VH-VL binders against p40099. Designs and how they scored, part 36

Target 1, 211 residues: p40099
Amino acid sequence: MATKQLLRRQIKRVINALDYDIIAAESHTISQAVRSLIASANSRRVACYMSMDKGEVTTGEIIKNLFQDGQEVFLPRCTHTSESKHFKLREDHHPHLIFHRMSSLKMVRDLKPQGPYQLKEPEPHIEESDILDVVLVPGVAFDIKTGARMGHGAGYYDDFFQRYKILHEGQKPLLVGLCLMEQVASPIPLEKHDYSMDCIVCGDGSIHWFQ
Below, E stands for the ipSAE of ESMFold2; O stands for the ipSAE of OpenDDE; V2 stands for 0.75 times the mean of E and O plus 0.25 times the DockQ between their complexes.

## First folded at step 26 (VH-VL; framework fv_cilgavimab)

Design n11 (at its last fold request DockQ between E and O 0.88; V2 from the best seeds 0.73)
Fold by ESMFold2, look of step 26:
Structure n11 (fold): chain C 211 residues (1-211), chain A 128 residues (1-128), chain B 112 residues (1-112)
Amino acid sequence: as target 1 above (211 residues)
Amino acid sequence: EVQLVESGGGLVKPGGSLRLSCAASGFTFSDAWMSWVRQAPGKGLEWVGRIKSDYDGGTTDYAAPVKGRFTISRDDSKNTLYLQMNSLKTEDTAVYYCTREGDTEEFWSSGWYYFDYWGQGTLVTVSS
Amino acid sequence: DIVMTQSPDSLAVSLGERATINCKSSQSVLYSSNNKNYLAWYQQKPGQPPKLLMYWASTRESGVPDRFSGSGSGAEFTLTISSLQAEDVAIYYCQQYYSTPTFGGGTKVEIK
C-alpha cells in the first residue's frame, strides 16, 4: 500500500523516537539469540556490520561474542568497482561492499571513522572474505511473515549476495536479519533483485525461519 | 517553483536576541534538510547551521562561532524554518540566507551537501 | 575544518574570452568509495543571493549555460567560463561538503 520511500520514512521516525535504553535492551536480547543460533549451526565464518550511532540494532556485543566464541569475524567496507577492480554487475562502475577479516576485537575497536560519513571500516589491504557461513544483515524494516527485507536504499547487501552467488556456483551463506521490534512491517514492497532472509532475529528474542 | 523568503532581520544591540523566519514553498518542506548561511557586508559566505528532516532525526548542526548561541528549528505544518539568535555579537552582523540542501541521500543520514536554492536574505546588524 | 582557497581574488577578462577560476582545498574532497568530489560552485551577482552553478565538481545545475564547466579532482578544482558574457560579471565561490561546509573567499570576475 505504502511506497518504499514512505514506509522507510515511517519506520525511521518510529526508531528515532525510541529511548536508547529500549534499543540497548532489544540489542542485548538479539545478541543472545544470535549467539545461540550460531552455536547450534556450528558456524565458523560470520559476517557482521558495524552499527551506526542510532536507528538500528547495535552490534558491539555480537562482535565481542563472536571473537570470544572463536569465530572468524568479517566486517564490511563500502567501495566502488572502479577502485576495487571487482567485476561490475551493470554497465557502469558502481558502489559495492567487500567484507574483510578482523583478526581481533582490538582491531575492531581501533577502527577510525573515515570519509564524509565517518564510517568505521576495515582497511582495503586486509584479507577479503571468501566462504561465509552466516551473514548478519541490517535493514530498515523486515517482514517476519515472508522474510522480506527493506534496506537503506543503496542496495549494498543485495549486490553483495548476487556477487557471492556468482563467485560460489550459486551457493549463498545463511542470511540472518537483525530486527528491532519497531522495524517489523508487513507488507514490504520488493523489487526483483531484493534478497529475502533465511531467518529474522527480533528484539524479543524470537527467531523466524523461512525455508 | 521553489521559493525561500526570509524575514525578521533588523538592528539589535550586542547581547540581544533576534529570531529569523524563512517561509518555504514549491517543494515538500518536511523532506528537506535546511541550512542558514551568512555573509558579512562586503565579505564571503559562511555556513551557520542546519536542521535535518524529521525522518532523519530532526537534528541540528552548528558552526563553531555560533554553537550554544543560535538555535535552528522548523515547523513543518507551516513550512517555516527558524533561526533563534541569542547573545549576539558585532561579528554576527551579516545578511542571513535560508538555503535548501540538495540531493540528500536517504541512506546516509550523516552526510553534508551543497545548497541548491537560496532565499533573498535578511540583514542583521549588531551594533551599539 | 577544510580550508578553501580561491585564486585569483579578482579577474578581468575580455568579452568572449575564457575565464579560469581556481579553488584549492586543504584536504582531498574526493570520496573514493563513490568516486565523487564533494565540491560545488556558486555565482553571486551584485545585490542578489548566491546561485548554484555546479555540484559534484562537474555537474551543471539545471538552467546553467554550457559555457560554464567544472574540472579537477581531489584538492584542486577549476571553474571555466569558455566565452565570457556580460551577464557573467559576478563573484564566484567554491564550497566543499566533504565535511562541515566551508566556502572559498570568492573570485570577482569583471569585463576587461
Scores: ipSAE 0.635, ipTM 0.849, lowest interface PAE 1.6, mean pLDDT 91
Fold by OpenDDE, fold request of step 28:
Structure n11 (fold): chain C 211 residues (1-211), chain A 128 residues (1-128), chain B 112 residues (1-112)
Amino acid sequence: as target 1 above (211 residues)
Amino acid sequence: EVQLVESGGGLVKPGGSLRLSCAASGFTFSDAWMSWVRQAPGKGLEWVGRIKSDYDGGTTDYAAPVKGRFTISRDDSKNTLYLQMNSLKTEDTAVYYCTREGDTEEFWSSGWYYFDYWGQGTLVTVSS
Amino acid sequence: DIVMTQSPDSLAVSLGERATINCKSSQSVLYSSNNKNYLAWYQQKPGQPPKLLMYWASTRESGVPDRFSGSGSGAEFTLTISSLQAEDVAIYYCQQYYSTPTFGGGTKVEIK
């Protein structure tokens, strides 16, 4: 955990120092690659994330393309089992993600920052996802040799993946990590509860597949 | 033990400038989000501004009354927080406290926090 | 900004008796996503800086005596001193950090 924490801080420091134009350029390249990937896989139900202003691959173009190409788009909301009343994966109530369907690009654009962290999230009453074909996954760092992903430490996505498998008889969607070149790191230690990516799309346009 | 020690306070005329310093020890300063909070004589507490850690972007936020006049900065190599105050007004008269924001190990590098440690404060008096 | 209102402005309590301070926020500071109240309490003794007593509305800071307790949720909160001691004479402030930090006006606690 200590090692991961140090790596997170190191990478975050680098990312925060990056020119936004660099992030934008890499994000554009990633969006093109993702679009092709989704098309080739005939994926229809795609979970994405609403990117914030700094520190990660921007997803605006990705989301736009998804709607243009006719995919169903889902965005995440951070919640808690005490609030959502979903089943617990731990002894105590804990945080977890719920993906909600965005009906239109306008709906996405109309999302407003909310809560103490000013997150742009769907409202709780919005339809929740069931079956997903692809989940586009953010991360702090990615190991393009192993498919390992290092998140922010809260375990939101790992919880979601585990939860998904429980609900869908062991099946999971294609997990695609979106990775800035500056987020490439190796090795990334994995714990038992961590999920690796099936694919990592990098800022240089490269696509890395893992079995 | 966490320690915050403010310095640089004093008497200044309206329109003048003053720079406060806060020396931090007893914790990894570079990891901490730091704030300034002031208290006018006989009055309550008022948040002045904040600076995040470097790895969280090192961004600053300011209260409306001081925005454009005050600047917060930090020197992690010296474990020091600064408050540059320009165009001072009489209503800026207060004890200025250096504070550490607690529990900043949240998932998000945004949001606000409580203040778990405070310095002794330094008095700034703006008077003609 | 969220406005914090404390009541009473001052109270005098006999030694060993209960002191109750109320704090109200102009909007809820409860975050449903983590079920936490973004509310803190501070103690400021004469001639001293504020000291953190409570965060997340009811979590006691290390070193704070058990006689101090925080309660409430949403927009109404209470700090309770179960048995007032001489060293508890101070001004107490609530503070929300759900958004840009704001403080209550303070409650002066004195010995009756």
Scores: ipSAE 0.728, ipTM 0.882, lowest interface PAE 0.6, mean pLDDT 94
ESMFold2 (binder alone), look of step 26: mean pLDDT 94; pTM 0.959
OpenDDE, look of step 26: ipSAE 0.388; ipTM 0.787
ESMFold2, fold request of step 28: ipSAE 0.582, 0.627, 0.414; ipTM 0.841, 0.855, 0.786
ESMFold2 (binder alone), fold request of step 28: mean pLDDT 94, 94, 94; pTM 0.959, 0.959, 0.958
OpenDDE, fold request of step 28: ipSAE 0.722, 0.716; ipTM 0.883, 0.882

Design n9 (at its last look DockQ between E and O 0.81; V2 from the best seeds 0.00; counts 0 for: pae E 2.1 > 2)
Fold by ESMFold2, look of step 26:
Formats: C-alpha cells, structure tokens, sequence
Structure n9 (fold): chain C 211 residues (1-211), chain A 128 residues (1-128), chain B 112 residues (1-112)
C-alpha cells in the first residue's frame, strides 16, 4: 500500500506522458457512457467540472451533450468560507466548492481563465445549485473494486458532499467518478472524511457500480 | 541539505552563446520545478524562466526579454538544471542564480511559487 | 506583468529601532478563493545570494527571527523589522507569484 503522495506522483507521471490523442479517445468513450447513464437515470440537474488542459478526463463533449439533451448544467467555483460566507466544516475558515447554474453552452465557452491557476469558473453572482441529481467527479486515481477516489489534495469534492448532505437532510446526489484507464489503482488509502463514488466510468466505457 | 551550485559563467561577446549548469543535491530534484533568476551588477532581481518537473509535463516558461534566445532544460538522472543562452546581448550581463520553486503540494500544479533555495550564482559578462 | 514598487529606496535605522519597508503591486495578488496573498520577501546581504524570509505575505520561513513580520493584503504590503540588528543590513525585495514572477526594486536597509 503506497502513501497518497507517492501514488499521486506515480499516476501523474503516467498521465502526463500520455499522447493527447489517447486522453481524447478515452474522454470521448467516457462521454458516451455518461450520456447513456444520464438518460437511463432520467437525471435532470447535473454538476460537471471544467477539465484542466492536462492530467484528467476532458469534459468539453460531456458539457455540450448535457446542454443538447436538455439537462440543467452546473459548474464549480473554488472559493473560501471567509469569502463565500457559507458555514465552516472545520474550526478555521477553509477552501470549498460551490456549483453555479450555467444557462447555455455559450456561457460556458465564454468563461475566461482567471487567477493564479488560470481557472475557468462561473462568476460568484450566478445562481448557486440547490438539488443535484448527478455530480461528475474528477480525481487523480480511482479504485474500481471499492469506489474509492483519490482527489487532487485539497478536499474540495469531499467538503462539497458533506456540505450537501447537511443542507439536504442527509440526501445525496449520485456521485459518478470519471476515470482514464491509467487512473485505475488499488488500493487507494482512504481517510475519515474521504467519500467514495456511487459508480466509476472508465476510459474503456465500462461502468462500475458500488451499491 | 539542499544545495544548488551554478557553473559555466564567463565572458562572451555579443551574439555569442553560453551554457550554464546547476548541480542540485539534498532533495529529490525530479519532484521540483526550477527557475533561473538574474541580477545585473548593482541592480535588482529579474526572473528569467522556469522548467516544471517531468511528471507535470516538463514545460518551460520564459520572461519576455529572453524568449526565443534562452532554453531551460533538466537532466533528472544527473540532478542538473541547464540554461542555454544564445544571441547574448550586453543587457544579459548579470549574476545568474539557480533557484528551486516552493514545493508543489498545492493541488494546482500549474501555478508559480516563491523561490525557497538559491545557489551562489555565476557571473555572465557580455561585452565586446 | 504585475509591477512591484517598493518604498523607500533606502533607509537608515538606529540599532534596536523599527524598520518598515513598503511594497505595492499594480494589481491585487490576493486569491480570494484560498484567501492567500501571493507575495514573498527576500533578504540579500552584501556579497550573498537572496534568502527567502517570508511567503504568503506573512508566513515566516524556518530560521527567520521573530523580529521580522509581514503584513498587508491585496496590493499593499509591509515588511517590519521590530528591533534592527547589525546582521539585518541588507537589501530587501518583495516578489509576487500570482502570475509571472516579478520583484520590487529593493530597499536598502542600513544602520544609522
């Protein structure tokens, strides 16, 4: 069993060495599987992330398909409890994630890279999500046997899920991990507040359920 | 403990080339992003460029005055950072420092950081 | 690029007295999403390379004496030496890392 830090570095080295065409092909396959999953679940309110230039499943096609298929689309914004005035889950103010409703594909495509990390994020004044049916979840590595996810280290999605449950009397959306084949790992060390996926969609199109 | 040792400085005519080396020790070199910072005699500090770790893509960024003339590379098997300087100008006269960027434990491995360790520098003089 | 402006260019301070160095950026270096200021301070003693003193505007690097403190947020920052020692004679630089790194012009601190 490897430490999270060592495993994170190992996976990132593999992913960063991949030809972009491989990532694009796996992302396309994932987008088709996600589209089918959304349709079969009759899901209406879907949260999706804006993929970075590298190191993860690309989401451009997924977001386009969500709008084409008539779903309500929500994109994330990284923030801090001292700014957002959302309640704290820890003693000190801390980073957290808010999803905002995107009214159109054009609105998404018009987002500009901003900040020290050049993130494309919704503006803070845009309507925040309430009920969500599905959350498409990024990660560095996923365990397709257990549903475990290793995130990018800041705990944004784990905080969001805990926050969501508090606000919705224990209800949760369907958590769907998006996983390149090269991000499959076992075992993934879990800590107390790490949340597992309800299913993981892999780069070969397979869907792994954990209920 | 962390040590950075530059070499390869010297006197060069305008239009010439030099290659600087930086030998690193006391840390896992391959895990870190590295930068070059220069200081003209009697002047302030100026960032020259950086190279990311290979697992973060190994890409480089350069300050505008040196783009297209300077190339940063690394050899992780030798724990060595390089700066290839071509088409040198008198304005490039400076002490060149090898620097390590702060660790990349932040989830956003694409940003810039502060420079937590500096070498002693090597002088490059560009003069006719 | 973000322009960093330091003031004063130089100052002379009596031993044991307070020295104050100001740094202004042409735009905010506060990332509101993590509430951190992307600002570092360096000390360069005569004949030596720069040494990191402070990062995140106010976090002291290991081994830096308590008499050094950083304050400010957004676009205006201050480095304070609460009781100047002879060993603090140096040029001090601020540096932003919110984007492409840039340094202030430096502030030379001398004993009066």
Amino acid sequence: as target 1 above (211 residues)
Amino acid sequence: EVQLVESGGGLVKPGGSLRLSCAASGFTFSDYWMSWVRQAPGKGLEWVGRIKSDYDGGTTDYAAPVKGRFTISRDDSKNTLYLQMNSLKTEDTAVYYCTREGDTEEFWSSGYYYFDYWGQGTLVTVSS
Amino acid sequence: DIVMTQSPDSLAVSLGERATINCKSSQSVLYSSNNKNYLAWYQQKPGQPPKLLMYWASTRESGVPDRFSGSGSGAEFTLTISSLQAEDVAIYYCQQYYSTPTFGGGTKVEIK
Scores: ipSAE 0.546, ipTM 0.823, lowest interface PAE 2.1, mean pLDDT 90
Fold by OpenDDE, look of step 26:
Structure n9 (fold): chain C 211 residues (1-211), chain A 128 residues (1-128), chain B 112 residues (1-112)
Amino acid sequence: as target 1 above (211 residues)
Amino acid sequence: EVQLVESGGGLVKPGGSLRLSCAASGFTFSDYWMSWVRQAPGKGLEWVGRIKSDYDGGTTDYAAPVKGRFTISRDDSKNTLYLQMNSLKTEDTAVYYCTREGDTEEFWSSGYYYFDYWGQGTLVTVSS
Amino acid sequence: DIVMTQSPDSLAVSLGERATINCKSSQSVLYSSNNKNYLAWYQQKPGQPPKLLMYWASTRESGVPDRFSGSGSGAEFTLTISSLQAEDVAIYYCQQYYSTPTFGGGTKVEIK
């Protein structure tokens, strides 16, 4: 969508110009809020993401806290149905996410950048997630009025959510968007396959809940 | 129609400097990553460097042989790509091509791309 | 850097016959996560800049004739011209973009 593309570029410009210290500060605030949220929800199985150097909420502290608090931690790996042999949601083979259990914080820290995009991902042989209580979701932009999330365009998380529901009799984990203040946008155009967040945690510490 | 037109090539002495320009038209220049690729006379192709779009940070990458000597920049308002070449060496003699990197619609900003459009090139000769 | 090696260096083929160009990479350029080969093919005619023929190893660029096809995966690739035409006389280059872009040495295709 042209509108989405424009918004993505706009947000990316802002984020790329943002000092890392600001991102770090907001991420710290978000980490505290997320820790409290997870505790209050009595969540034990938490999917997070391995944050990249820039452009999103950093998750190092979040992951650390998850291990400290005794949660089971899962990180995503980008794959493809032709590789994973998972069922297809479309006619052709397509990309999708698999979440793998991280056994320790050290395991997470030992992840090395791989592939043409130098992503830090779990190895394919690592145990896959089954039931998840919470998924901490990255995004390009979030609508704190509606819960809408704009992804990076590949549809990885939307695919995962749909896949999850299919595998778990219509149930899905709590979807929590992690949002820098600079990623707050409204309105965000949604398509039929887009999933909204159940909650958005913002860089100012605010938590926004949605149906 | 996508067009890339290089200019600024010429004869320069070793240690000298030269600035190449590439005028782009027929597409939204600001949306694309751009690269320079060179070809020594009678030789193959060698990637020189690239510059990302501004929304992807506008950062640059360079091949090891030119790193520290060459600088790539862009002026999106003028649809122009530049290659500033300093401390030129005889081995820098080549036709320099302005190239557009293919749009894969992928988010990952650390990757590399193929080159879907090329200019006619401009010859840079470094000789004493 | 990934080293690209093409073979042969030159190839003479009769009109209407098949031309086969090989390209090998020093390491795999297949990304398992998306099952794509980060490999492109270019055609460079005398006095002209390179022209993109293939990307993702086998996806033909718009406007490229059907007689051109790319195949292979991992570290071995092939560009095939099923029926060589006079206008196909050129040097062909493979290029990987799995990491820092590097090109093969080129294969000169001539009419026998």
Scores: ipSAE 0.393, ipTM 0.806, lowest interface PAE 1.4, mean pLDDT 93
ESMFold2 (binder alone), look of step 26: mean pLDDT 92; pTM 0.949

## First folded at step 27 (VH-VL; framework fv_cilgavimab)

Design n12 (at its last read DockQ between E and O 0.80; V2 from the best seeds 0.73)
Fold by ESMFold2, last read:
Structure n12 (fold): chain C 211 residues (1-211), chain A 128 residues (1-128), chain B 112 residues (1-112)
Amino acid sequence: as target 1 above (211 residues)
Amino acid sequence: EVQLVESGGGLVKPGGSLRLSCAASGFTFSDAWMSWVRQAPGKGLEWVGRIKSDYDGGTTDYAAPVKGRFTISRDDSKNTLYLQMNSLKTEDTAVYYCTREGDTEEFWDSGWYYFDYWGQGTLVTVSS
Amino acid sequence: DIVMTQSPDSLAVSLGERATINCKSSQSVLYSSNNKNYLAWYQQKPGQPPKLLMYWASTRESGVPDRFSGSGSGAEFTLTISSLQAEDVAIYYCQQYYSTPTFGGGTKVEIK
């Protein structure tokens, strides 16, 4: 059995070697499938992520479409429970995500790289999310047979989902994984606190449901 | 036990070229981000540049004084880091250290790190 | 570029006494999102390469004696040797890694 870290490295090597044209084509196909999914689910409050310059599904078109279609758009900010004043899920203060409401596409495009990792994130004073209908979830690898997701290793999204459920009496939003074809893997080892996706949208436009 | 051994230093005239090598052992070289750091005689430390692991893209970063003149590469099959130094200047005279970056297993591949292991260094002298 | 300034340039301390080395950065190296200070300390003994002592400002590298400690946050940091021993004669460097790495100018520690 391959360890999570070895699988992460293998997948990262593959996607870092891809031509931008391939990532762009798959990301466009995914954006069209996501748009249809959100419309058919009649979803209003959608959390998305800011894609990095390379190596993953790009989200620029998805975010543009969300605003064009009248959705409320939320983007993540990495923070720490000691700064955010949100409750802890572990003994010591720890990192976690907050999603913030973005008022316009211009606001998103005006985000500047900040900090030691040069992340484009909402400013901390911006309104935090409460109820979310859909969360578009990044990952390193996805199992399209089971819905399993392997994240980047820090547990930010799994912490957010657990935190969301605590705040909303066990309810959760629809979890939609965004997956390049090169990120499909099986099996993905799951740990106790790992959350599976409700569906996975792949680079060929296919949508895989798990309920 | 981590071991880093530099070689290839020597005397070169201004405008000349030199290639440094660093043989690595005692760790999984292909997983590591590697750096070169230099120290002019009697002076302090100056970061020169780095190369990331291939699964993090194999990209390089350089300090401004050497950008465009120095090229860092690696051969993971030989566990060897290289520094190709072109258009050398007298200000490039230094001991060149091969070093490994610590904690590069972090969430983002855009970060900067400290240097947990250092080689003995190899002296490069650039003079007329 | 983040400029690192160390003081003093040199320090003479009696055996068994405390040595304190200061390091200042031209901007904060604290990332509030993870609450970490991106600062390391190195020891360079005569004729040897540098050796890592501390990272994340206050985390001691394995094998480094307990008499070495790091403190400070944001833009001001100290390295303390609580009871100087003869083997601690060296030049000490701080380094930031919040951005492109830069080092302080060094502090030479000598026995008085």
Scores: ipSAE 0.667, ipTM 0.864, lowest interface PAE 1.6, mean pLDDT 91
Fold by OpenDDE, fold request of step 28:
Structure n12 (fold): chain C 211 residues (1-211), chain A 128 residues (1-128), chain B 112 residues (1-112)
Amino acid sequence: as target 1 above (211 residues)
Amino acid sequence: EVQLVESGGGLVKPGGSLRLSCAASGFTFSDAWMSWVRQAPGKGLEWVGRIKSDYDGGTTDYAAPVKGRFTISRDDSKNTLYLQMNSLKTEDTAVYYCTREGDTEEFWDSGWYYFDYWGQGTLVTVSS
Amino acid sequence: DIVMTQSPDSLAVSLGERATINCKSSQSVLYSSNNKNYLAWYQQKPGQPPKLLMYWASTRESGVPDRFSGSGSGAEFTLTISSLQAEDVAIYYCQQYYSTPTFGGGTKVEIK
């Protein structure tokens, strides 16, 4: 088994065993730091993710703060190029993410688990994002020395970043990784298709910037 | 070659308890999601419950008819799946199959899958 | 829970002839986000455990003869045996795994 796979399993095992109170505490700290970060960057259009009970940074408070502070909020939906009719980045049709505009906190709260994986996702007819200032990015592990992110392996976010650059003349939003302390790892190997984070916000409140 | 071998079945009175075991070989057991499926005599198939791999949280799910009475567990060091059955009822009478769920996607630690391998089953008879 | 209904309950087919088994789900088991049908087919011979034949509605499991094929999408599915062989005598079950797994009632296939 590859080193990356072993690390992924190790981190996931630890996170799955974490007390919910620990995750909640770290998530709260991260939420405060993210709020300040977004404010200082004058970011208006922010993509976030809907956290599930999957041992990741919870995003409920982050989303709440975004609405309170007047940001436009976008949440992701897993789709497929055969469904979305978006251009393919591969020879065959493949999965990819689309971010949709959440008009209110209530809209977010009203999202219901759907599909075989019971994901809380925006409906397909909801307005899709265009320009984004910030994308808050989940991960299995983060390298706070290099900005490297290790995802779950499906490549949804990497696809999105690549797609975004194609659509926006090489430009990309600020990529901010949300990282529990237990997700800090080094080294994380990077492949050609991997995107590093511009910033990583950790559960201890520390913010790490990368060029 | 993948092999699943159930044991522990037998005759038990209503209200009694029984523990089934399933010995697995021929694959990396610790990575597999495992389920129990039962079949009453002359009847169809009914999913009983599931346990995920430790990698994916090791959580369990149960069918409504057995929830609160049955417990699924695993010992990865022994490549063994267990089904603890308490407060048994006559309607629990069935052949119980140990099954492996199909390969999961790395990204998804939730959802359901098909059953690609089955044991020979072990008969549980609940009768007064 | 999603209810699975198979038809017919029993089917007698001559050797070498086509056997067709239908399966209907109470709701769609097609996931539009990946365009996959969360449906499997199993074969159970007398005195044996079920054996996986098909998954994702139409993907044949390794080792399964070419005469077996799965088709359909959404809530209507079909298992076809193009040329029935003696060893194909069995009960066939469909199963959805879009949500909590449920099985059809089974279809008994016999030689006419």
Scores: ipSAE 0.756, ipTM 0.890, lowest interface PAE 0.6, mean pLDDT 94
ESMFold2, look of step 27: ipSAE 0.633; ipTM 0.847
ESMFold2 (binder alone), look of step 27: mean pLDDT 94; pTM 0.957
OpenDDE, look of step 27: ipSAE 0.499; ipTM 0.834
ESMFold2, fold request of step 28: ipSAE 0.665, 0.615, 0.636; ipTM 0.859, 0.840, 0.860
ESMFold2 (binder alone), fold request of step 28: mean pLDDT 93, 93, 93; pTM 0.955, 0.953, 0.954
OpenDDE, fold request of step 28: ipSAE 0.731, 0.691; ipTM 0.882, 0.875
ESMFold2, last read: ipSAE 0.633, 0.632; ipTM 0.850, 0.856
ESMFold2 (binder alone), last read: mean pLDDT 93, 93, 93; pTM 0.954, 0.954, 0.951
OpenDDE, last read: ipSAE 0.721, 0.752, 0.715; ipTM 0.880, 0.889, 0.878

